# VHH binders against q84jc2: the designs that were tried, part 261

Target 1, 232 residues: q84jc2
Amino acid sequence: MSKMRNLVEEKFLEFYESWVIQLELYLHQLLIAHNNNTMSETELRHLISKLTTHHKAYYTAKWAAIREDVLAFFGSVWLNPLENACSWLTGWKPSMVFRMVDRLRKSRVVLVEAQVKKLEELRVKTKFDEQKIEREMERYQVAMADRKMVELARLGCHVGGESVMVVEAAVRGLSMGLEKMVKAADCVRLKTLKGILDILTPPQCVEFLAAAATFQVQLRRWGNRRHYVTHS

## First folded at step 15 (VHH)

Design pg2 (framework vhh_8fcz_2)
Fold by ESMFold2-Fast, scan of step 15:
Structure pg2 (fold): chain B 232 residues (1-232), chain A 125 residues (1-125)
Amino acid sequence: as target 1 above (232 residues)
Amino acid sequence: QVQLVESGGGLVQPGGSLRLSCAASGFTFSNYFMNWVRQPPGKGLEWVSGITSDSSFTTYADSVEGRFTIIRDNDKKMVYLQMTSLKTEDTAVYYCARSPDEVLAIWEEGYFDVEGQGTQVTVSS
């Protein structure tokens, strides 16, 4: 069990480190594009496509990994403590992304009324889906503390054979519940990101993606700075 | 070899309810995102609803949100569409459809590689 957990953690750690390096390279390209008024719409769309493909690849790898060991994603070894503290169900909180969108309202690039209306509709839908998942999390936590779970825990401590099988089945059930909640949260993340990009123009998409990637990279750097230990 | 067979269509009054069923065979059903799509008379295909392989997430077109519910039973290899508060605009041939990749299915509405034969739903008085 522990050995399989370690293998999943090792594989995803290697994947994630490479994924972040590539994200920083794409961020560099986004910042150049944002400062270059001569880039064609086709060139901007190509860059946006590289970023969206990169994010989709992350979720493909993540869903394969959570099928094997969802618990690896709670307190992940590939994230520093600050990144872990800021996580909502193993990733960014969907509604927080609209704070990056609010930045566009205060930038030199003007959002037209039709875009503002669509973004507000998306924000409401995103918050509704997020709250639905939070209610499922609350129900999951309550179920963990019910009388049946307490009785199963007692059996697992004192009786061999049959109790071991019953406890293993309960643990599998708990993991499956977490896996479904994480996957539901990731679906909301994918839908929210796609929805924003569909509403924005290519230059606005570049500005938004640059802001989001900058925040992600800076959060990692801030956390890594505080993760160090001074000897003596 | 891969087969999707819909049933449950028919004539129904406005405001009525109807449940569509889709039986899947010839593939590992529990690995695939599943969809319902429809084609109204004289119009193109429109995506209606989707469900992840493990029922962790469901998604709906704005026109049916709050009225339709997609459900799946992996043991029976079935997908269902529970339709309530039916409107004349819901009149269409309804198809069950399989998506080849779950991340792409969530990202793109109407991303599918296999469709069934369809079942006719007519909402009229």
Scores: ipSAE 0.795, ipTM 0.907, lowest interface PAE 0.6, mean pLDDT 87

Design pg20 (framework vhh_8fcz_2)
Fold by ESMFold2-Fast, scan of step 15:
Structure pg20 (fold): chain B 232 residues (1-232), chain A 125 residues (1-125)
Amino acid sequence: as target 1 above (232 residues)
Amino acid sequence: QVQLVESGGGLVQPGGSLRLSCAASGFTFSNYFMNWVRQPPGKGLEWVSGITSDSGFTTYADSVEGRFTIIRDNDKKMVYLQMTSLKTEDTAVYYCARSPDEVQAIWEEGYFDVEGQGTQVTVSS
């Protein structure tokens, strides 16, 4: 039902708004930790753990929601137009995260040779996994223009029980295909984030997570300007 | 009762191939991330491969990537491990294992709540 799809959007909107507020609180803690060299490794690891738990909670909630209605995540109502424009398969593009890693390499924070090598290996693997998903998206887009889909759409214009059932089955199949692709993209995101954090030291992890959270929060604030009445 | 039953193990020569099967029962198989895990003689458990509930994503330990393929059939409630280019280092008891949470399974290798009885794979000349 339409009511079920609306409920999914409303529930995830409530979740996402509270999730972003908590992210901003964690960002404040990350910036304090980054600007001060007084925190112990144990304290830094606790902070990193809070952030990783927070990000995992997002994917737990998202995968529950996409199982009910994956289409809610394309042009999401909880994201502003700028956030939606920057999305790749309903989230951040995994390879983009390495731009933040590049800032670590160019700062006076010294990455050892072994870390640089592992980060490059991870970048290559991330790009490979990303390209596999992009090929799947291309196949999906081609399938939408496929002769059989055109025939199904034409049949759907003829109001009959059999035609309606066939079209509904095809739409369910398309939704399942999208769910698989979105979930695969999220798996690449999770693996990329975990891989970076496993390679970096705790202070470097804090710097990286602070950069990522800052970008996410600022992108949201920049996009939200377009919703304000500014012509007073 | 939740149950995982492995089969297909045996003796194979280096460079050979073998296909392991795991039959699942007692739970909604299509909701769970599934893994293959192995225990070589005298060593601890080593995670080998994993597959999402919808088969949309697979992941492999570095030691087996390019040589092993994990596949699942939700209608048959089966998960398989196709092994090629087998090495003596692949000798182990192979276990099928269920992960209770897919996000955590992707995040952390070796996150299981149920494992099967195992099937012995011996790679020797």
Scores: ipSAE 0.821, ipTM 0.923, lowest interface PAE 0.5, mean pLDDT 87

Design pg3 (framework vhh_8fcz_2)
Fold by ESMFold2-Fast, scan of step 15:
Structure pg3 (fold): chain B 232 residues (1-232), chain A 125 residues (1-125)
Amino acid sequence: as target 1 above (232 residues)
Amino acid sequence: QVQLVESGGGLVQPGGSLRLSCAASGFTFSNYFMNWVRQPPGKGLEWVSGITSDSSFTTYADSVEGRFTIIRDNDKKMVYLQMTSLKTEDTAVYYCARSPDEVYAIWEEGYFDVEGQGTQVTVSS
């Protein structure tokens, strides 16, 4: 079981490093597209499709991994401490992306009133879905402090027998609850990203995706540049 | 063989309620995103609702949001559609459908590879 958890972490670390390298290559293409007026709408849509496919591939790999070991995603070894500190239920907080959209609105990019209205409706729905998940997390934490769980924790101090089996079953139940919450959060992320891209025009999608990818890449670089002091 | 069998359709008055059931067999039901899809008389297929393999997330078409509830029971290999405040516009053949990939099912409505035979729902006075 411990060996299988270690293997899940190693496998996802390898996947994630490759995924980030490809994200940086796509970011380069997005920045070129944003700075040049030479790309057709068809070419922009194709680039946007490559990015959305890339993000879907991340969630496909993540959901396979959390089915095996969801705890690997709470304090992930493939993320630096800054990336981990900025995580909300193992990923970006969905409502945060609307701040990037608001940045685009306040620049020279003009959103029509119909887009502004649809984005606000999506923001409200996203915040509602986030709060629902946060309430589920609160219920989860309260359940962990329940009298029965406290009794199980005491029993876990004893060696062997029924006590060990009961504790193991409880831990498995806790992990299944976390898996459901992580998947719910990821569903909100997928719906939010899709919703924004459906509302924006192809040039606006390129700007949004470039801003999001730039933030993700820069956050990783900032965290990796943290000075580590190693003493024996 | 992969099979989906719907039941529970019938004639109901506007404002009434119905519960549709879908029995799945021939595959590991608990691994798949499940959908309800409908086809009104003389119209194309319309996606209605979906639910993740573990019930962690549910999603609905705007036309049914707040009126319909999708539920699943993995032990019984069943998916249900609880319909309330039914309207004449809800008249359709309702199909249960399986999605081949959960991430794609969340991303795109109507992403499915297997459909049942359907059950008729008629809302009229």
Scores: ipSAE 0.794, ipTM 0.910, lowest interface PAE 0.6, mean pLDDT 87

Design pg4 (framework vhh_8fcz_2)
Fold by ESMFold2-Fast, scan of step 15:
Structure pg4 (fold): chain B 232 residues (1-232), chain A 125 residues (1-125)
Amino acid sequence: as target 1 above (232 residues)
Amino acid sequence: QVQLVESGGGLVQPGGSLRLSCAASGFTFSNYFMNWVRQPPGKGLEWVSGITSDSSFTTYADSVEGRFTIIRDNDKKMVYLQMTSLKTEDTAVYYCARSPDEVTAIWEEGYFDVEGQGTQVTVSS
């Protein structure tokens, strides 16, 4: 059964489908650049800039949408179940990116000692920021079980204008808390991605972005393939 | 008219504390990422700290991390910089600055369209 979509969900679904199509086109360009070692540094920087702009556009659209309905981003209708299962606070877990960089390094990416040191410093900072958000999420979850929330849930079982207004105010408060946590997580994602790109050379950036886009596109295709199998 | 007015600068001893204030007017303060930047004597501008429009995220230059805290009060249209464990290297004119776009502000340090007039901080024995 499909869930009935609200206007925010429908609008972001349309945006996301288009955004993923463009990501696949950029992935094609990244793979060509990676296989064609004759591209100039200027040309590589321009391609990296296009990917950077594309990712920033995603967060601009997302933050506008979460201001209207943050809950649309938990169990999103534009993501398949596999994509949703891999999400941490509505997106990729920042520290996991370093596992991908490590795998890329073990393959063929030649990193100099200075880059290795800077990546380790960035990993430590990213993990610290991630843990801070996890503590905020723990506090949010504990607050859901406090006496005020229990009383508001009980009040919601009574039909009446007064109780409806009080419950609606509480739901708005919960949504605002989730908005702040999602936005904090996205800020860590943006800082982590920027930090990696600043440490890597343009050819290494192309390899990293190609690996990241390949993983994102393949994860979506693997999850979508499962949809051809009828599940009860 | 968009305006940012800094205050709270002064002379402090090494190891001391100081709170800078920035009063914003002429725009919807609660929609904007805000920054503190500084210019030491005879040097260029250095980005110090930033805060999202809703205080969901704060970021700091490595040189001040753990010593400075950025705070905002959207009702009062104020942004603050609480400075502790001050060093002689913290001597600078401190400016409050507004970023035109939050996503870009998180991505790029020093991305701003409006700056205040500055407040002098001198750390000396």
Scores: ipSAE 0.783, ipTM 0.903, lowest interface PAE 0.6, mean pLDDT 87

Design pg5 (framework vhh_8fcz_2)
Fold by ESMFold2-Fast, scan of step 15:
Structure pg5 (fold): chain B 232 residues (1-232), chain A 125 residues (1-125)
Amino acid sequence: as target 1 above (232 residues)
Amino acid sequence: QVQLVESGGGLVQPGGSLRLSCAASGFTFSNYFMNWVRQPPGKGLEWVSGITSDSSFTTYADSVEGRFTIIRDNDKKMVYLQMTSLKTEDTAVYYCARSPDEVHAIWEEGYFDVEGQGTQVTVSS
């Protein structure tokens, strides 16, 4: 099982590095589109479609990987320590993207009242779904400390084949619980992203996606930053 | 042969309750996102509810949120729709539908193929 865990980490690291490189290329295209008001609606919709396909591909790869080893996503080797520190259940916290949406209110492309209302409705729904998952996480943590788990932990401290097998079965059960929570969190992420994009116009979608991708790329660069102390 | 068989429909008064059942066969049920969709008289198909392969997430159309509950039993290869506070507008043929890609099913409502003959739900006083 440890060998399969290492293989999952290696394969997803390779996938993620190429996925981020492509995200940076799409970010470049989004910034050009945002800064130059010359692209047609059709061209903007095509660019937005490339980004949405790219994000869906990430979740397709992630769900295949968590089915094999969900623990690889807690303290991920393909993320730097800063990216890991900013994670909520192996990814971005859904409600946090509305802070990026709020910046659109101050942008050159102004939101109309109907859009503001729909975004507030989506924000409320997103926070409600997020809170449900947080309650599940609390229940999971409580279950870790229940009498049965404490007994299994005690058995795991003793040498013997029978106790090893019982502990392994318990760990598998815990991993399945984490897999369900991560998948639930990702479903809220997908619904939140799709909901925002459905409310926004194509120019506003480009601005939002550019802001989100810029934050993701810059967070990675800040965490990977190499500084040399030199004589000034 | 992929087969979905719906049951549990009938005539019910406004404010009443019904539970629909869908029996699946011919595929690995536990790998698939499952949906309930409906077709009201003289209208197109309307997506109602969906559930992930492992019951980790459920989703509902705004028109049924808080009134309907989707549940599944992978051991029995069944998906259910528990309907409460039924309205005249809920009158439709209800179909069970499978989604081959869960990420796409979560992203886009109504990503499915429709199987079976459906079950008629009539809400009338």
Scores: ipSAE 0.791, ipTM 0.907, lowest interface PAE 0.6, mean pLDDT 86

Design pg6 (framework vhh_8fcz_2)
Fold by ESMFold2-Fast, scan of step 15:
Structure pg6 (fold): chain B 232 residues (1-232), chain A 125 residues (1-125)
Amino acid sequence: as target 1 above (232 residues)
Amino acid sequence: QVQLVESGGGLVQPGGSLRLSCAASGFTFSNYFMNWVRQPPGKGLEWVSGITSDSSFTTYADSVEGRFTIIRDNDKKMVYLQMTSLKTEDTAVYYCARSPDEVMAIWEEGYFDVEGQGTQVTVSS
């Protein structure tokens, strides 16, 4: 299973590096579009579609990879330590994007009352789904401390051939639980992103996507320059 | 060949309950996102509910949220729609539908490539 794990990590590392390079190219196009007030709605929608297709491609690749080895996504080798530290269930925390929208509203993006109402409804739904997943995660962590799992772990330390199979089956069961939680979290991420884009106008979508991509790219750059120690 | 066969429809009173079933064959059921969609008399097709291949996530149209529950049994290759608190507005032909891509199914409600022949649900007094 270690050989399959190494292959999943290597393949996804290659995918992710290419995916980030393309994200930076799309960010450049978003910034050009933002500075060009003469772009048609059709042109803006086409650019937004490229970004949404790019994000969907990420989740398609991720779900294929977690089916093979979900643990590769906990402490991912393709992410630097800062990116890993900022992750919630292997990705961005869905409710965080509403703070990004709120900051854009105050400084750059003017929203009409109907949009504000729809964003608040989406925020409430997103927070509810997020909390449901957090409860599932807590139940999973409690199950890991279950007496039966503790006994299986002890048995694994004093193992014969048949006991190895029992321990491996238990580990696969744990991995399937993590796969479901990660996939549920990604579904909330996809629904939240889609919901925001459906509420915003095309120029506002460009602003939002540019801000999100800028944050993602900068977080990666900051983490890659880890030359100072944080003081607690 | 890919086939989806719905059953369980019928006449029910408002406030009643009904369970629809869909039997899938001809494809690897456990790899696909599954949907329920409906067509009320004289109206277009309306997406109702969806479930991921592993039951990790379920989603519902606002009109049925809290009243309907979608579940699946991959061993039996079945998807179900448990309907409660039925309203006259729920009267429709209900179809089971398969989504070709799970990410697209989560992104676009009603993204499917195959649907069955349907089962009629009539809610009237």
Scores: ipSAE 0.810, ipTM 0.916, lowest interface PAE 0.6, mean pLDDT 87

Design pg7 (framework vhh_8fcz_2)
Fold by ESMFold2-Fast, scan of step 15:
Parts: C-alpha cells; structure tokens; sequence
Structure pg7 (fold): chain B 232 residues (1-232), chain A 125 residues (1-125)
C-alpha cells in the first residue's frame, strides 16, 4: 500500500505546485482589477468565474486523491510545516474566512445593510455546520482509540499472518472514516465560499478573492523561510 | 439502462409525516451525489435536498430545513426522504435526481443529468 501512497503524494504534489502558480497569476489579475477599476461588471464576473473554477478544480483533484490515500493529506508533503500547522481537517477552517470579510468591511469595503445581515446569517450557519463536523471528529477519534486498543490486544494473542490482516483492516477502517470527515469539511468550505460570493457585488468579490489569495500565497512564503536564508 | 424509480407518495394531512424512496439501477450508485427535487402544481422545479455519495454531507433548501431528512443506503442502492411537519405548500410531484459531478453539486443546486418519473405528494385535509 506504501507504493500507492507514494504515487498519490507525488501526483498531488505536482498538481498542487501548478495550482499555486496559476493562483498567483490570478492574484495578479485580481490586483490589477481592484486597483485600476477599469473592468466592466461582465469582465469582473468572468474573472471571478475563473477563480471559482480554479478552486473547484482543487476539490475535484483532492477528492480523487483522498479516495486513494486520505492520510497523504494529514501532514502533506506539498505543504510546508507552517501551512500544515494552520490546517483544520486538511484545509482552511471555514469560519476563519469571515474574519477576513470583517476586516475588509471595517477598513476598506462598504457593505449595505442587507449584505451585512446575509453575511451574519451565513456565518451562523457555517459555524453550526463546522461544529457538527467537530463533534463527529471527536466521536470518531474516541471510537478509533477503543478499536486500536482492541486490535493491539488481539495482536498480542496471535501468531503469524493473522495479525497482519487485523492491522490492515483497522487501518482501512480509520482511512474510510477520515475520508468522510475530510469530504464533509470540504463541502462546508465550498458552501461557505459560494455563499460569500453570492452575497458580495463583483467588485467586492474581486477584493475578497484578492485578500484570500494574498493570505494563502504569503503564508506559503513565510513558512518557506529557513534559519540559513539571508534576510539582509 | 440507467433508471431511478420513486415510491411512497400519497395523501397526507397537514402536520403529518411521509417517507419517499428512490431505487437506483444501471449505474454505480455509490459514486454519485443524489438529490430530491419537487414540482408544485403549475410551478417549476424546486431543489429540496442533496446527499454526497458516501453520506459525508447533507444539504437542504431553507423551506424544508429541520423538517426533512435525506438518507441513503449504498448496499441497497436506495435514497430516501423522510418528511415531517408537512405543510400544504409541500404538495408537489417529488423526483429523485442524480448529479454527474459532486463538487459542482455542492457548488450549484439543480445540477442533474438523470431524473426519475416522480411520485405525487398531496398535503390537504
């Protein structure tokens, strides 16, 4: 199974590196649109569509990969240690994006009352879905701890190939449960992103997407720093 | 032959409960996002609920949230809609529908490639 695991990691690393390069190119386009304000609503909607397609492509690739080896996404080789430390169920925590919206609203973005109300309703719904997943995760971890203890106890009583089969069955069960939790988390991420974009105007969507992409790119750059790199 | 067959519709009083069933055949059911959609008399299709291929996530229209529950059984190739606290405005033909892509199904409601023949639900006294 290590051979298939290495293949999944290799393929997703190649995908992710290309995906991030394209994200940086889209970020450049978002910043031009935001700063120059020369694009029509139709042109802004087209740019927003390119970003949403790009994010959907990430989840299409991710779900194919987790079906093969979900554990590759816990401590991912394509992410640096800082990116891995900031992950919640293999990605960004859905409720955290509302802090980005709040910062833009208070300092740079002018939102009408109807948008503020809809964003607050979406925040409450997102937090509810997020907490539901966290409760399922805790239940799963408790159940898996009990299962692992039982399997370890059984291994102490078995001789030969039977113990190998029991361990493989336990690992398969763990992986299947994690696949479902990761996919649930990604569904909340997709719903949250879509919900925000549906509430915001095209210029506000561009500003939001530019801020999100900037944070993602900067987090990667900050985490790639090493003590041996000259900063002078 | 790809086929979806709904059953369980009928006449029920306001406040009542009803369970709809959908039997799938001719495709690998466990790979597909499944939906319930409805068409009230004289109106267009309204998306009601959806469920991921592995039951990892369920989603509902605001009009039915807290009253309806979508469930699936991949071994039996069935998807169900448990309806409670039924209202007269829930009167419609209910269709089971398959989505060709799960990411798109989560992103956009009403992304279907196959629909069943429907089952009539009438809520009246």
Amino acid sequence: as target 1 above (232 residues)
Amino acid sequence: QVQLVESGGGLVQPGGSLRLSCAASGFTFSNYFMNWVRQPPGKGLEWVSGITSDSSFTTYADSVEGRFTIIRDNDKKMVYLQMTSLKTEDTAVYYCARSPDEVQAIWDEGYFDVEGQGTQVTVSS
Scores: ipSAE 0.819, ipTM 0.922, lowest interface PAE 0.5, mean pLDDT 86

Design pg8 (framework vhh_8fcz_2)
Fold by ESMFold2-Fast, scan of step 15:
Structure pg8 (fold): chain B 232 residues (1-232), chain A 125 residues (1-125)
Amino acid sequence: as target 1 above (232 residues)
Amino acid sequence: QVQLVESGGGLVQPGGSLRLSCAASGFTFSNYFMNWVRQPPGKGLEWVSGITSDSSFTTYADSVEGRFTIIRDNDKKMVYLQMTSLKTEDTAVYYCARSPDEVQAIWTEGYFDVEGQGTQVTVSS
């Protein structure tokens, strides 16, 4: 099991470093497109498609990894402490992206009433799905403190084949529960991102994606700077 | 051979309920996102509902949300569609469908590579 954890962490770290480098390259192109209004709709749609493909690739890699070891994502070695502190169930909190959407109201392109209505409907649905997952997480945390888990922890301190097997089964059950919650959260993230992009025009999509990527890249830089200052 | 076999269709009155079943064979069912899709008379295919391989997430078309529930049993290799408060507009041939990629299935409704032969649902007085 420790060998599987080491392999998952190593492979995802390699993937994630490359994924972030490519995100930074796409961010530069998004910022250029945002500052220049000469790009065609076709060119903007192509750029948006590159970003959506990039985000889908992240979830494809993540779901393969969590199937092997979901716990790697709660103590992620590929994230700095600031990135880990800002995560909600191993990623961004879906409802928080609507704060980035609010900035579009002050941008060069104005949101029409139909878009505002659809965004509010999406926000309400996203918050509902998010709260459902939060209730599941609360139930999970309560289950950790129940009598069976306390008894299993006690038995884990003793040497015996039956105790070892019971503890191993409990740990497997815990991991499967976390895997389902993380995957549910990622599904809400994918649906929220797709929903926003479907409502927005291509120039508005570029602005939104640029804002999201800027925050992600800057959060990583701030956390890495803090780490080097503290440990250097 | 990969196969999906639907059953449970029939004639029901408006406001009634039906449960559709889909039996999967020839592939590792527990690895795949599964869908229900329908084709009303004289119209194209309409995606209805989807469920992740581990039942962690379910999604529904706006027209059926709150009325239909998708469920799966990986041990039995079955996916079900529990339909309540049926309307005449729900009249269609219902197909079970497999998605080749879960992330893409969540991203894009109606993304599938294998479909069954269908089961007829008729909602009328």
Scores: ipSAE 0.817, ipTM 0.920, lowest interface PAE 0.6, mean pLDDT 87

Design pg9 (framework vhh_8fcz_2)
Fold by ESMFold2-Fast, scan of step 15:
Structure pg9 (fold): chain B 232 residues (1-232), chain A 125 residues (1-125)
Amino acid sequence: as target 1 above (232 residues)
Amino acid sequence: QVQLVESGGGLVQPGGSLRLSCAASGFTFSNYFMNWVRQPPGKGLEWVSGITSDSSFTTYADSVEGRFTIIRDNDKKMVYLQMTSLKTEDTAVYYCARSPDEVQAIWYEGYFDVEGQGTQVTVSS
């Protein structure tokens, strides 16, 4: 079946394209800061603040959009197939970001024991929160096989009358359940990112943010290039 | 008029339990992230717990995690704080507080624009 973009998809596509362009500009600034040790702590904190504001703006826009149409975020039209394949509940998997943090242990700016301990505590908490959401997803999927849902699917064969209202209510309930799970996952993402940045020093924050942004930008470029080759 | 009215405070023994309630009025309660914050005697405000507008996520200060549970009922326009295993250090005036922005509320502990009147919790023998 053919898929047309709705208003939510069109609006968020425009937002996301602009958001990624700005992320690439911030990545350039992060790489300059990382390779040039002349920046003051105040200048580094200002740059980190620009990145955190940028990431918060993404979630502000996303939560407004999922309130209107959460399904737009499953198989998003503003993401290429590779980006979509790498998504966990419409975004990055929080625990995976600690692989970027592990790179810092081999950097020029060495993590102290207290930081390592706090990062491991945060990793454990993040993994616990992820597993809680994954259990909710499992319950959601099991509920799809519930006899009531099977009956509602059967009623969906009738167009008009009382059955239309009952089916619409069920679909709304399903969308609300997904919206809550996506929002919970985004809350874990926000808490994980904030927690890492609170533990790290400004130079370590710059290195971490540069690594994360580099991965995101390169994944997009690789997927876009492969898609063009496939469809040319 | 935006109002938050807390109740349920009192004197309780160490190890005891208490449930605080907050009644909201004058705004669309279901659109707002809600918090519990406290002020111990002679100290500043300490953020305790928060809950998203749709109950999709709850968060707690390290000092209360595992002991306190935040719950909301959007139909009744209420937020609750269930406190268990109470300690003398939990003695404080407890305030219900509204956050104007959910992303900011998740990012910053204590990001709120309206606080209630407060309810006193005293944990002592």
Scores: ipSAE 0.818, ipTM 0.921, lowest interface PAE 0.6, mean pLDDT 87

